# Miniprotein binders against a7ua95r516to809: the designs that were tried, part 94

Target 1, 294 residues: a7ua95r516to809
Amino acid sequence: ASLSLLSISDLVPDLQFIFFWMSNAIEILYFIQQKSPAYMQTIELMDDKAGSKESLLSATISANEEAMTILEEVIMYTFQQCVYYITKTLYVVLPGLLDCNPFGTEPSSEQCRRAAGVCVCAVCVMPEAVRRVVSVFQTTSDLLQQYQVHSEIQSQMFAYLFFFTNVSLFNQLIDKGPARGWFQRSRVLQIQASVKILLDWAKGAGHNHLAQKFFAKFCSTVTILASPPQQLSQMSWKALCAEHPSLKPVQLHRILTQYQLMAELGPLPIWQPSSEDEAYIYRTVDLLESFENH
Below, E stands for the ipSAE of ESMFold2; O stands for the ipSAE of OpenDDE; V2 stands for 0.75 times the mean of E and O plus 0.25 times the DockQ between their complexes.

## First folded at step 6 (miniprotein)

Design ek6
Fold by ESMFold2-Fast, scan of step 6:
Structure ek6 (fold): chain B 294 residues (1-294), chain A 100 residues (1-100)
Amino acid sequence: as target 1 above (294 residues)
Amino acid sequence: GTVVVIIQTEDEELARRMQEIARERGLELRVYRPESPEEAKEIMREEAYRPDVEYIIVVSDNPKILLRARLVAKMTGKKIYTIQTRDPEEFERQFREALE
């Protein structure tokens, strides 16, 4: 099938169907959870003849547990299906975010392109690549609202989507960044501006807390890489670890090594790992993040 | 991230021993010793939906709890290891294997 089948708009009918079932299952589960205790209390208060009360209570408990189990399975299945389709779409559009220029205007002439290249833009433009990522998040938000999915489930959905986005962007930057030139200062500043657009969208959508929490690793990486040489060279390894606790020693060391090379700060290492972290900077197995939640 | 360990068995002394073994093996680790299968189910569901949880280890001799763990893993995408044993030494061996 064509790559157009992976666009968020192409998946809307399938997602609507899945969200419809999820929403209905959640509503039924909520109804049972709300009404079941009151019904059981009513049974317990009834006069009992020949053990009918005990039998009814036992049967009610069993039936409620079976119904809740089935509904929970439906909710979990539909939730995972939504996450699967949405993250599959995100995976396709996320690499573009690292290659776009939010300081550029839509190219109608060479003069406009040159003006954008001078890095004297007062306002960032939302690049097409960033718009595609935002579109995935916005469509998800719209569907959750359309089907009146409980706010707690909405929060879990965006927590996972932000986690996935963070891991995907971090891994791509660390693994492919050197070959793609993404560690060049001008590119880092563009990436930082693009990330800010995503974070601003999340804040506007009511997910600021989740975005701050789950984008921490990628945000720390971009923040370090975008730091002025005068500021960064005055920070010790210990201070950087304290400011960026989401980064593993090997990850921080790789980032600082790339920074030193691109900023042309000389051949000798400036940031010395602490004695307790020295052994961990060579653990290449810990360099990239897992796409699985484990 | 965080590793979650859920130990559910009717043998309270076995559960206590397993909890001691688990706590000695990790720093970023949350150990739960639920008193009932229902409590284990609630903890498992809550933790599986947390994106900051790397994986869950469920220890039980109850087939229903292990079946629930497999279902939760399938539906949420969370990696869940199941350990079915009544022997603390076998638990320690499988637990160490799961942490790798």
Scores: ipSAE 0.000, ipTM 0.177, lowest interface PAE 12.8, mean pLDDT 76

Design ek7 (at its last look DockQ between E and O 0.65; V2 from the best seeds 0.00; counts 0 for: pae O 7.9 > 1.5)
Fold by OpenDDE base, look of step 6:
Structure ek7 (fold): chain B 294 residues (1-294), chain A 100 residues (1-100)
Amino acid sequence: as target 1 above (294 residues)
Amino acid sequence: GTVVVIIQTEDEELARRMQEIARERGLELRVYRPESPEEAKEIMREEAYRPDVEYIIVVSDNPYILLIARLVAKMTGKKIYTIQTRDPEEFERQFREALE
């Protein structure tokens, strides 16, 4: 009940606080790491007139190690908290993406902060369901930039969020797709269009490589399902494996089986798994992606 | 499983030694020799999400890379080991220890 009401906007104040500390901790850690060797060298070069040089050096090393440890913990903790809150919001909005019809929706400018009045920016012209997902990512991006979080941490954040999104969408599609009619060609095309909008946003935001990589499984699934029967029926198992290396044999087999049912093609010998893959297509434990064991 | 090693060295003898050690453990070795820290970071991000990768060994003295390694480990649950030594004997010792 409480999760359904959680929007990214509601979390902004908390996220701001977390990003502030994360950014500062990174900068301080970097400062210590860069300056400590020079400082220690300075101590080493001091005249040991009082016999206190070793004690001072030892104390400095100990204090530095303690400070670095604390800062690392702060960075890790704040990162985890950001991921936790942001993924909760994604969890709420992602199901809407699969049900979205992008081919008939009126653009909404309600969430656009870039212009007064009616905005025609890329976000404002998006279907509402897509816009909600993009809003989570955009808000995250804006906050990361606002607080000047180190670029590597930003990249890791988006990598994880894209990973999470891919796993969530993939698992939902595989598990609930047949029952929800998401394997129907018309619905698949809607999903494909919606995902394309998201990928285009990611490209525009400078995360094209990450998006292509981490959405590979979901995109491959959608691509296969969107393929015309005439085209897909000419592709061998081996060819499909080669074209979609992100899919495990069990996943590909499941997708093809569901495609056969949906398209009423019957069994196709050309889609028969190789002898090498035959043992793997029954590994149902590998069918759905894991959020933890990746 | 696969062990991934990210190392900024062109030492082929070291690579051979790592291969031998990995083989002894029944592991496949994938060695990356990035030309830049940025490339190393990208490789780390990519390999951390591969299911065939059992663990990653990052050989670097760059504090940011080391920090990223720890963060990636926390995010993905992937075992990531860091080696900072350039001493060949100590490296081999730590490498063996990481594969245990």
Scores: ipSAE 0.013, ipTM 0.262, lowest interface PAE 7.9, mean pLDDT 86
Fold by ESMFold2, look of step 6:
Structure ek7 (fold): chain B 294 residues (1-294), chain A 100 residues (1-100)
Amino acid sequence: as target 1 above (294 residues)
Amino acid sequence: GTVVVIIQTEDEELARRMQEIARERGLELRVYRPESPEEAKEIMREEAYRPDVEYIIVVSDNPYILLIARLVAKMTGKKIYTIQTRDPEEFERQFREALE
């Protein structure tokens, strides 16, 4: 589709425009919020000889509410547009993480060094699939900093981008994993290594807490699939639920079923769901996550 | 479902009224009293992604918390509302209206 031709660099001019206006609207909204109580207090201290104090107070409240409403709408709209453009780029590049072999020989690091006589940099040594994802996140981070977007809004932007990344990777792994062979042990270890590179980037960028939160479901899945059979077979269903609270019963059950198949542990179920969870392990409506966050 | 309330201070009567209103609507009530804006932000983000949470009510004068609440509401589709009044009767009116 034409979306496979969109890179984050092609979207930078539009993103610059949107970030500029979002940042300005946020600063103005913050200023109004900070100054409004002081102005209201000034009105309260006014001499009320003709009852004008009550009328002025009412007019100030109305103007304050109108301005904040307009600015909130602008901030929400611009934030939505940024997320829309960035996630379109992420949607295209994220599947490559599941097919990536980060242990393979990629001459890009040696070629980069020899072509310029410079030292190898972290970007040059990343697998191409990981580099494409990191490029989206890094470009986003650079733009947010360039336009001096408040750190709280920067955190919210990455919270959503990590949420989107988690949903995309988890859904594709669960849905396409059997057909693509992604549950094979060698493949799981490759996926785990690729995700570790991405998590290391997030940590170095100052987003470790957000990445730990919002990648939890996908990371739990990969952790289970990468576990040695002897260790995993000794864990009860209840213990696994406690270790991986981000996974729904139907999701955990599906992951364990695929693990048992790929580890060739026979067809007999090893992990017995609790009586409370038995009603939920076959609810296919709950298997995949929604991109529409509630 | 659950209604989450993030409030710096409350009295026992407000707590009782919130519980009554939540029960009338068939909702569980979860109340947080964060000690810092950072704690309030963490609570809001965690609760917004829980499937049982239908409402988040933020009672705060902190402008960054109010801004984050509005953005989280838009991005998650959760019903997140802010209440800034300290008047118990007006609070109850706004709380009931938010849960409709």
Scores: ipSAE 0.047, ipTM 0.538, lowest interface PAE 4.7, mean pLDDT 79
Fold by ESMFold2-Fast, scan of step 6:
Structure ek7 (fold): chain B 294 residues (1-294), chain A 100 residues (1-100)
Amino acid sequence: as target 1 above (294 residues)
Amino acid sequence: GTVVVIIQTEDEELARRMQEIARERGLELRVYRPESPEEAKEIMREEAYRPDVEYIIVVSDNPYILLIARLVAKMTGKKIYTIQTRDPEEFERQFREALE
């Protein structure tokens, strides 16, 4: 009764075929867009004034519109298939990030002695769960480069994958976090370190700007939860909202309420909205993020 | 002329600001709220071929919908603008900028 785990490597042959056709369709579309104006101009410059030029112009416009419609359908379909396979694999492996510990074994005493008695800080290693997620992103990057998919489409692919990852992790943390102990400070620090490994991968792959943008909500959540109680207690509700614009007020209120409960700090008015602020918080009722509507 | 807005989120404050700006500019406002990227795609395609449509504004931070907007713009030659913020003040600034 356990779900079969699919490796991203098992999907490579299917993805290769789909990326091949997507790349070809995109190239044809760009070629038509680049060449179409010049071709239309050559028709307009024709010496034939017997109405044949008008007929050719109409036929060319119709043919271009039909070709572009077909190419758009092919590009959309192949893009949808790629994101379907990739996100299906991501969805299975992503929850593991919230339960893994990326901190490695401390160096031996001999290593500390060799370093003149200075102990090194805990080393973040790539645990199996994080490695599975990175493998999905890396394989996607490799395939996009192998089939020379246009850079704008590559950017949109990773924008979508980061968007999907952010929504999935945020929803898991908010919905299941309290029951699974994920709001405990030690667990949050582990989650923060795991997420840093993903963000470091994205930076190395040339997608730092996309990662910063599309992971903002989950990163804000983890930053708040990782903050010391003393620091958070010194911030007003208004100041917290201003520092975390990616979070809806209802989401921020939920996060702070759970943090307060898990830290066993008792009732703290500093993190509580005023009665006037409550109307603003509940202006939007959607606690969890949508994969379609955000 | 007409401004077409494709927005996935129901937000009365954004709707009010859109109505006011369109009225100030003398534009007819047509708002669509698709429930899927496929629905958003069909709406963008149909509206992009209409000659009375001057502006198409897509309000979404969903990268797949943003990809569709980019492809439709290339296929039709129509100018399609994207707004990814849901902050009312910043939304109004970007909306006004797109219509100029």
Scores: ipSAE 0.014, ipTM 0.379, lowest interface PAE 6.5, mean pLDDT 75
ESMFold2 (binder alone), look of step 6: mean pLDDT 76; pTM 0.731

Design ek8
Fold by ESMFold2-Fast, scan of step 6:
Structure ek8 (fold): chain B 294 residues (1-294), chain A 100 residues (1-100)
Amino acid sequence: as target 1 above (294 residues)
Amino acid sequence: GTVVVIIQTEDEELARRMQEIARERGLELRVYRPESPEEAKEIMREEAYRPDVEYIIVVSDNPRILLIARLVAKMTGKKIYTIQTRDPEEFERQFREALE
């Protein structure tokens, strides 16, 4: 688990070249698709109706298809390379969003009380950890716009970056949350405010639909953990499953168990899994999410 | 399963031939007639993410839509076929080949 301290700014020169190559490959691909019919029509209008015309037409079709295939491979490779380096940078900065304190000083009980009741400064001021994550998204958006990368590639880029962020934050919270105190209400409210800043950024950037789709699991988790005990205790297992369809039964059960433990609520109303969900909880170890998009 | 067809034509003969071929093969068709490349892009991307969609057929000679089809296919891994012909008989031949 080696630490790598690459900022998004350190990647800008390399990303500029990759986006430049990607944009050029897309432009050439478009040019071939746009001009190919006109060139083929020119061949069709030639006086010769023999093998010369047919050979030239066949050669043109073969050359165009080969060129388009190569360009698609270049586009995919450069896309995957960008995703790899950007997500590597995100992976380093994302845990800070859950803690919101790079120096390791936990807010005192008095500070938590003030934030919860008297002052909501975390909602009004972007924490440095959140700013680092936003800077990755903003820099990516700026570069995609600067190099006029096709809107479909831009959408796919943010779809994957949001997917990666969601999986990374969810896994970090579930795996390390108990030991780090992240399930405590004061920390959850800070996390919720931080996530809202990311979602608001995505909405402003024109990616609201993608953000809603790909952050669903982490948002559901934070929503449950931020729920007042009185409200959460009134919901049945079936109601919680219906409200949070993005969560697997094993994930929901783990979240509720941690919530009960951290909230010190005594005996909560029993959130009983269905018989089918109970079998899944006991027979599967699929608690954490995969970074493979299925 | 479901086959999605994105078609930028008002040719009713092509639509009839398409439905007949699908019926012969027992396939469910979901047909979209987008008015713009932007609408075609959104439909194509949403359908490419659906597990119940076996593949997508794009009937268009618009270079912008064809570019989008190639990019969506490459990035999502969804099988997308393009048919550019205006001729009903050639369309039927290519459509039948796509349904293999």
Scores: ipSAE 0.177, ipTM 0.637, lowest interface PAE 4.4, mean pLDDT 77

Design ek9
Fold by ESMFold2-Fast, scan of step 6:
Structure ek9 (fold): chain B 294 residues (1-294), chain A 100 residues (1-100)
Amino acid sequence: as target 1 above (294 residues)
Amino acid sequence: GTVVVIIQTEDEELARRMQEIARERGLELRVYRPESPEEAKEIMREEAYRPDVEYIIVVSDNPEILIIARLVAKMTGKKIYTIQTRDPEEFERQFREALE
């Protein structure tokens, strides 16, 4: 551990201080990598009266190597700490997104006047549960911009946050959904609308590509569950796999089983797994997603 | 599992040496030769989140991409090796080390 690393750990959980140090460490690292070759060349071209040129070159190489190692450790640690505290906050607010009604329980109505008369317009506002999740993303974006953190590191931050959100929502829906009634079509439509608000925020923030990539599994799940019975019953297992490649066979089978239980009074066609997938539809170890890359 | 190699350089000799070494060791590689640093970063993000990928090797002269590779590795837990050299002898040494 370095002195810089110890200082940063003492300031955890203050995200502002962590982003400040991350940004500074990145800039110093870039400076060293950009300027080091020119400085080494300067030493090589130097006329050394005492013959100490080789010692100076060796010492400079060692010093630069140590400095880069320390800065990399500081950058990694500060990034991990930011991710830890942001995802800890997300984990607390995300379940509310699955239970909220974005169509409103008490929608506001405003009266509009036209040349031909008066009409009543309903005004919908973002649910508080969705607003809490959006606020975490927006605060993260604001801090990254305030401290001018490199744009690619900003992208990596949101890639991870979207990955984390996708895994959290998917696991909550699959694991707790049956008991909570979340697989009922009316509830799925509410969930889909809430997720659309998050995706719209991501698009507005310039992260549309990342959101499409990292929310794919959860979006596929709610898309299938929200499908009309007439439409879904006409799709084969192979067609569903092709449209939803992010879903593992066991996950798709579980989703379709829940759909049959909740969506129809009459029987739906059985979705027959392909011969290759038959062995995998009962692998319960693969049902829930991991927060760790294996 | 699959080993992913991202080569963000136009050096055909390095590409040839990489394929020879992989063939000698019998490894199955998925190789990308992105046209831009932006494409390289996108490929790295996508591959790091795939469970069938055992590890990633990134070859680039761009220090920014190498810093991003280390961050992605920490965030995902995916093992990512970085190689920043055009010297064929040094490249071979580092590439063989990464494949161990």
Scores: ipSAE 0.013, ipTM 0.412, lowest interface PAE 7.5, mean pLDDT 74

Design j30 (at its last look DockQ between E and O 0.74; V2 from the best seeds 0.00; counts 0 for: other shape alone 3.217 > 2.5)
Fold by ESMFold2-Fast, scan of step 6:
Structure j30 (fold): chain B 294 residues (1-294), chain A 86 residues (1-86)
Amino acid sequence: as target 1 above (294 residues)
Amino acid sequence: SDEAERMAEDARRMIEEAQRLAEQGNHEEAIRLLLEAAEIAARSGDPYLIAKVALTAIVIALQTGDEDVIRRAEEALRRAKELMRS
């Protein structure tokens, strides 16, 4: 689709449009929540003819229900549209994290500042691929702040964006990784460094809890693959399952098998599954993650 | 009051007519009518009526795709919000 060729910057006008109307709908919701009790109380305290007061109260209750229905539909629609555009952009930039080349990374630029007569120079060393992903998250955060979207909506949006990113990266690594060479140690270490930058960004943005929750599977995968052979050889299958509860038996088995192949260490005790988990190792339907919320 | 009830009924009819005009694609007349309805809704003292003007403007803007209609809908929303703060 043509949108898959766009950067996040190209979508800012469309996102500003959607965030503007979503923000206004949320404001209308708060207005109703604030004014409704006082208005209902005014009607209840009115001294009026038999039946007319009850009709007015019933009409007001119906008006409230109608307003809440429209608000829910508008907020849900605009939220889903924002998520759609943002995740479509993420989908384009995420594979770059897995294709990172350690030999291709270089300082993006030198930054020099003059303050109080002192020159301070810093070299910005962030891989372009991770910068592109961070830009999507930062632009989203900036737009949510610009339109003063309530913190609960912000949290729900980043929960979904982190969920989407985790599933996309995990599925791509597991499904395409062997053919693409993404399980090579040098690439895994670069992926680990990129993931750390994403997690550090999330922490700085106030979303540390969400990031830890929704990135757990991909983080576990990268942690295992980046582990030194000496450390992994000291861990049993049971210990690895306990340390990485987000991984299903078939997923853990696939990861350990790929680690063994790339390390060329021969049979390792840690890759042998427990007898209780044997039935689940070959369940194809459990290998890749679903994009639908559980 | 009796006067407030008449204003509320007038605002309700005007909003319903604006929604009907918007469904017909007559967005210019729909928004003109919403702006008139906003003033009457505010005077009625019924917060649901001014909220309904604002929500109708939001729905028109999200459905239209026409830049001029969006600008006019934003104007109606802005006016409704000013009246909501009054």
Scores: ipSAE 0.704, ipTM 0.925, lowest interface PAE 0.8, mean pLDDT 82
Fold by ESMFold2, look of step 6:
Structure j30 (fold): chain B 294 residues (1-294), chain A 86 residues (1-86)
Amino acid sequence: as target 1 above (294 residues)
Amino acid sequence: SDEAERMAEDARRMIEEAQRLAEQGNHEEAIRLLLEAAEIAARSGDPYLIAKVALTAIVIALQTGDEDVIRRAEEALRRAKELMRS
């Protein structure tokens, strides 16, 4: 069947299974951490019978190391499995974010027709493409809370999901943006509005600091493309680099050059990299972001 | 006490054998041995041994596709957690 038909709701049973075992592994971690100091101290206070205390202490240290090894393997495995399932869903739904129009409710849409004039809520106003992405994040959040996963693990999960989202959107915009018309100002404003909906979700969910950190590259790109070309042409290369430190030289140069072409600013480059950066603007290996840098 | 130390040694050997059985794919026998080891590990007073029983059950459940084995691993985990709280 088609990957475009895959939804997060189809994966909930598999995610529930994985979260159940992950949460139990974490519970055992806390049990060990709680008991370890007291147990080691009781061994140290024992009477030594023919040196058996030293043997018991050595065996106890070995058992702790073995248990921690198994724990690390289980937590890493279950975390990776959750990420695998969730990011496959995100990969399918994220491109639609770049093509949707969040500014209008279509009069012909069945849901909007039924809601028009009666009740307008965030769900009824939100474009379907944005709603599908938010649904993945919200379902993930709901499952993590349902299974009482520790807040540190929840933060690590969303750090990775926001990282994945940023890489996916940035790479799509850089790779396909000119051909898809995504560099046109009206489309950039639509993309900016759609991303704001995601950032608002992250803020409401208590993940604002993670979203600010991990969306920086994509947001910088959209900010540049939302800026009037005349204003950008008045800025030096050094000023643009300083204003957008999340963008690599090759990335910034590619965005500016493609934006210049779409805005018809002329055949000559407006932005001249410094001699120090000149070698880096041609490093195409650095153009796209890797999904594996986390 | 000397009896608690002997129970810890016995539980340790049983857990190691259960882990070997699980590595060989004999998950049902591994779980039966884990359930026996859980009771002995709890009486030994060594918290690492009962935790290792629980973790071994978790590993089996995550490695198998057999629904009956998963259900029995859940039983072993649940029993180990009860003993951890006693």
Scores: ipSAE 0.598, ipTM 0.886, lowest interface PAE 1.1, mean pLDDT 81
Fold by OpenDDE base, look of step 6:
Formats: structure tokens, C-alpha cells, sequence
Structure j30 (fold): chain B 294 residues (1-294), chain A 86 residues (1-86)
């Protein structure tokens, strides 16, 4: 199937398989961790029959370490596979979020899985492009809950997925935004509204802190671009750096330069980078975010 | 008991052999041996042997493309989990 046709629903069987084994591996890991201290104490309390105790203890420690290592490898492998499949689906649907007009009355074509009839739940009233993104996250959440995956692993998975989403959206906006008109005020406001819907979903799903943390860069970019010229032109470079600490100097400079072009503003001395940042604004290698820095 | 210890040793050897067979790509024979080992491990009461059965079943299931082997691995896992809860 072409990547363009891949839906999260198509991957559910594969994900179910991986989540099943991941969840069981985690359960076994915790079982060993909980039983090992008690078992070792039992060995330590045994009468030392001619050095057999020390040998048994050593063998037990070694066996435990081996089992823990293999379990960690299995958990890591299954986690990576899940992330791979889910991010592949996100890659397909995320561009639609930037082109989405959330103020339009697009009929929701998909019925809410929770209702037999016309559902007016927050997901069903979402614009199609936003709903597709949310569907990936919701399906992931549902699977994690179905297989009772440990909360820490759930948090790590959502952290990575939000990270990936932020990097993808940020890079697309910075790279393609000027050419696609995403820096136009009307389009920026659409993007801002779409992202707000996604963040509201994340809040409702219990991932508010993670969403705020990992979407900070994209949200900062959208906030700057959504700002009225009258307001933004009164903010100094230093003030913008302080208000948007998630943005590197090169990124902020790029955003402001494109904003200036779009708004037909003359040179603004107040946006001139500090002498300290002047060397960094030309580091084009740092302009786009890397997927490897997680 | 001396008998329980012998059973534990036998189960351990069988699990180790199942692991070697799995590493060699002989998942069918590995899972057969593992299922036999699971029954012996259950009688030994050794929680580490139970965990090793479960772990080996997971590894086999993730490495094999054979649905029958996967099903038998799930069975081994289920048995191990039942023992873990006892």
C-alpha cells in the first residue's frame, strides 16, 4: 500500500501483537525485580553448607542479570517497533494539520467508536485533518490501556510521539511555510486553532504536561507568527528570546525575518540580535530540528 | 527436596537448550522443548525458572513468523503467568 493510504487502523493488528509481548515482558521484568530481593534474602538465611550458599547466590545473581538484560532488550525492541509504526502513520497525517481550516464546517465522515449514532463528542466535531492526527494518538492510548502497559512506558511513548510531532510540524512550517503561505496571518490563525484542538485533546487524555513541554517550540513559532505587527514590533530581540526560550537564535531570527517580509515591515532595529547571539543566527545547521536528539 | 532440585536442574537445562535452538532459528523445536520445561518448572516452584520460560516464549514469538509457534508461545507464557500469580 502506498504510504499515503496507510492509516493507523491498518496497523492495529501489528501493534496489538507488539503491545501484547511488550506488556508481558514488562510484567515479567517487574516480577523478577520484586521477587529477587526476597529470594536472595532466603538464600542468605540458609545454612552455609560448605560454600554452597555463596555459589548459589552468585548463580542467582548472574541468572537475574541475564534475564533482566534480555527483558530490557525485548522491551526496547518492542517499544521501538511501536514507535516506528505509529510515527510512520503520523508522518502521513501531520501535513494535513498545517493546511487545515478548523473554522470550516467539514462534515465528520467517521462515526465515533463510542456511539452507535451521530456523536457530538469533542473528537467527532473536530476538523478531519485534526481528527486524523488525534485518531493516531487515541488509538495508541487505547492500545496501551487495553494491554495494561506500565504508566512509565506510556509516558515515554507519548513523550516521543509529541516530540516527533513537534519536530515534524516545526520543520515543515519553517521550511515550507513561506512557499505555502502558512506565514500569512489567516493561515497562522488556522494552524493555531488546529494545534489548540490537539492540545486540548492531550489535556483531556491526561498528557497536558508532556504536550506543553514537547510542543513548546512549535507553539512558540505559531504564537510569534499569530502576533499582530503592532504588538510584535514593540518586542525586542532580548524580550522575544526570553519569552520563547525553546527557540534557538537562528530559528527566532528566521521566523522574524519571514514575518517581516510577510508583513511588509521595514528593518526593525529592535529585532536586531544581540552581539552574543549574532554568531549563532547564521548557524543554518541548527535551523531545523533533528529527530535524533531525543 | 532432592527431587525438586533435580527437577529444577532439568528444567533449567531444557530452557537453555530451547534458547539455543531459538537462536539457531529452530523455533518449532525450541517451543516444544520449552512447553515441556514449563511443566517441570511449575513443579519446582522456582520463580526464576518460571520467568525464564516466559522470557524464552516472548523471544521465540518475536523471532518466528510461524503462527502455530506463536500460539504455542502464548500458551507457554500463559502457563508461566499462572505460576507467577500463585
Amino acid sequence: as target 1 above (294 residues)
Amino acid sequence: SDEAERMAEDARRMIEEAQRLAEQGNHEEAIRLLLEAAEIAARSGDPYLIAKVALTAIVIALQTGDEDVIRRAEEALRRAKELMRS
Scores: ipSAE 0.551, ipTM 0.849, lowest interface PAE 0.9, mean pLDDT 89
ESMFold2 (binder alone), look of step 6: mean pLDDT 78; pTM 0.715

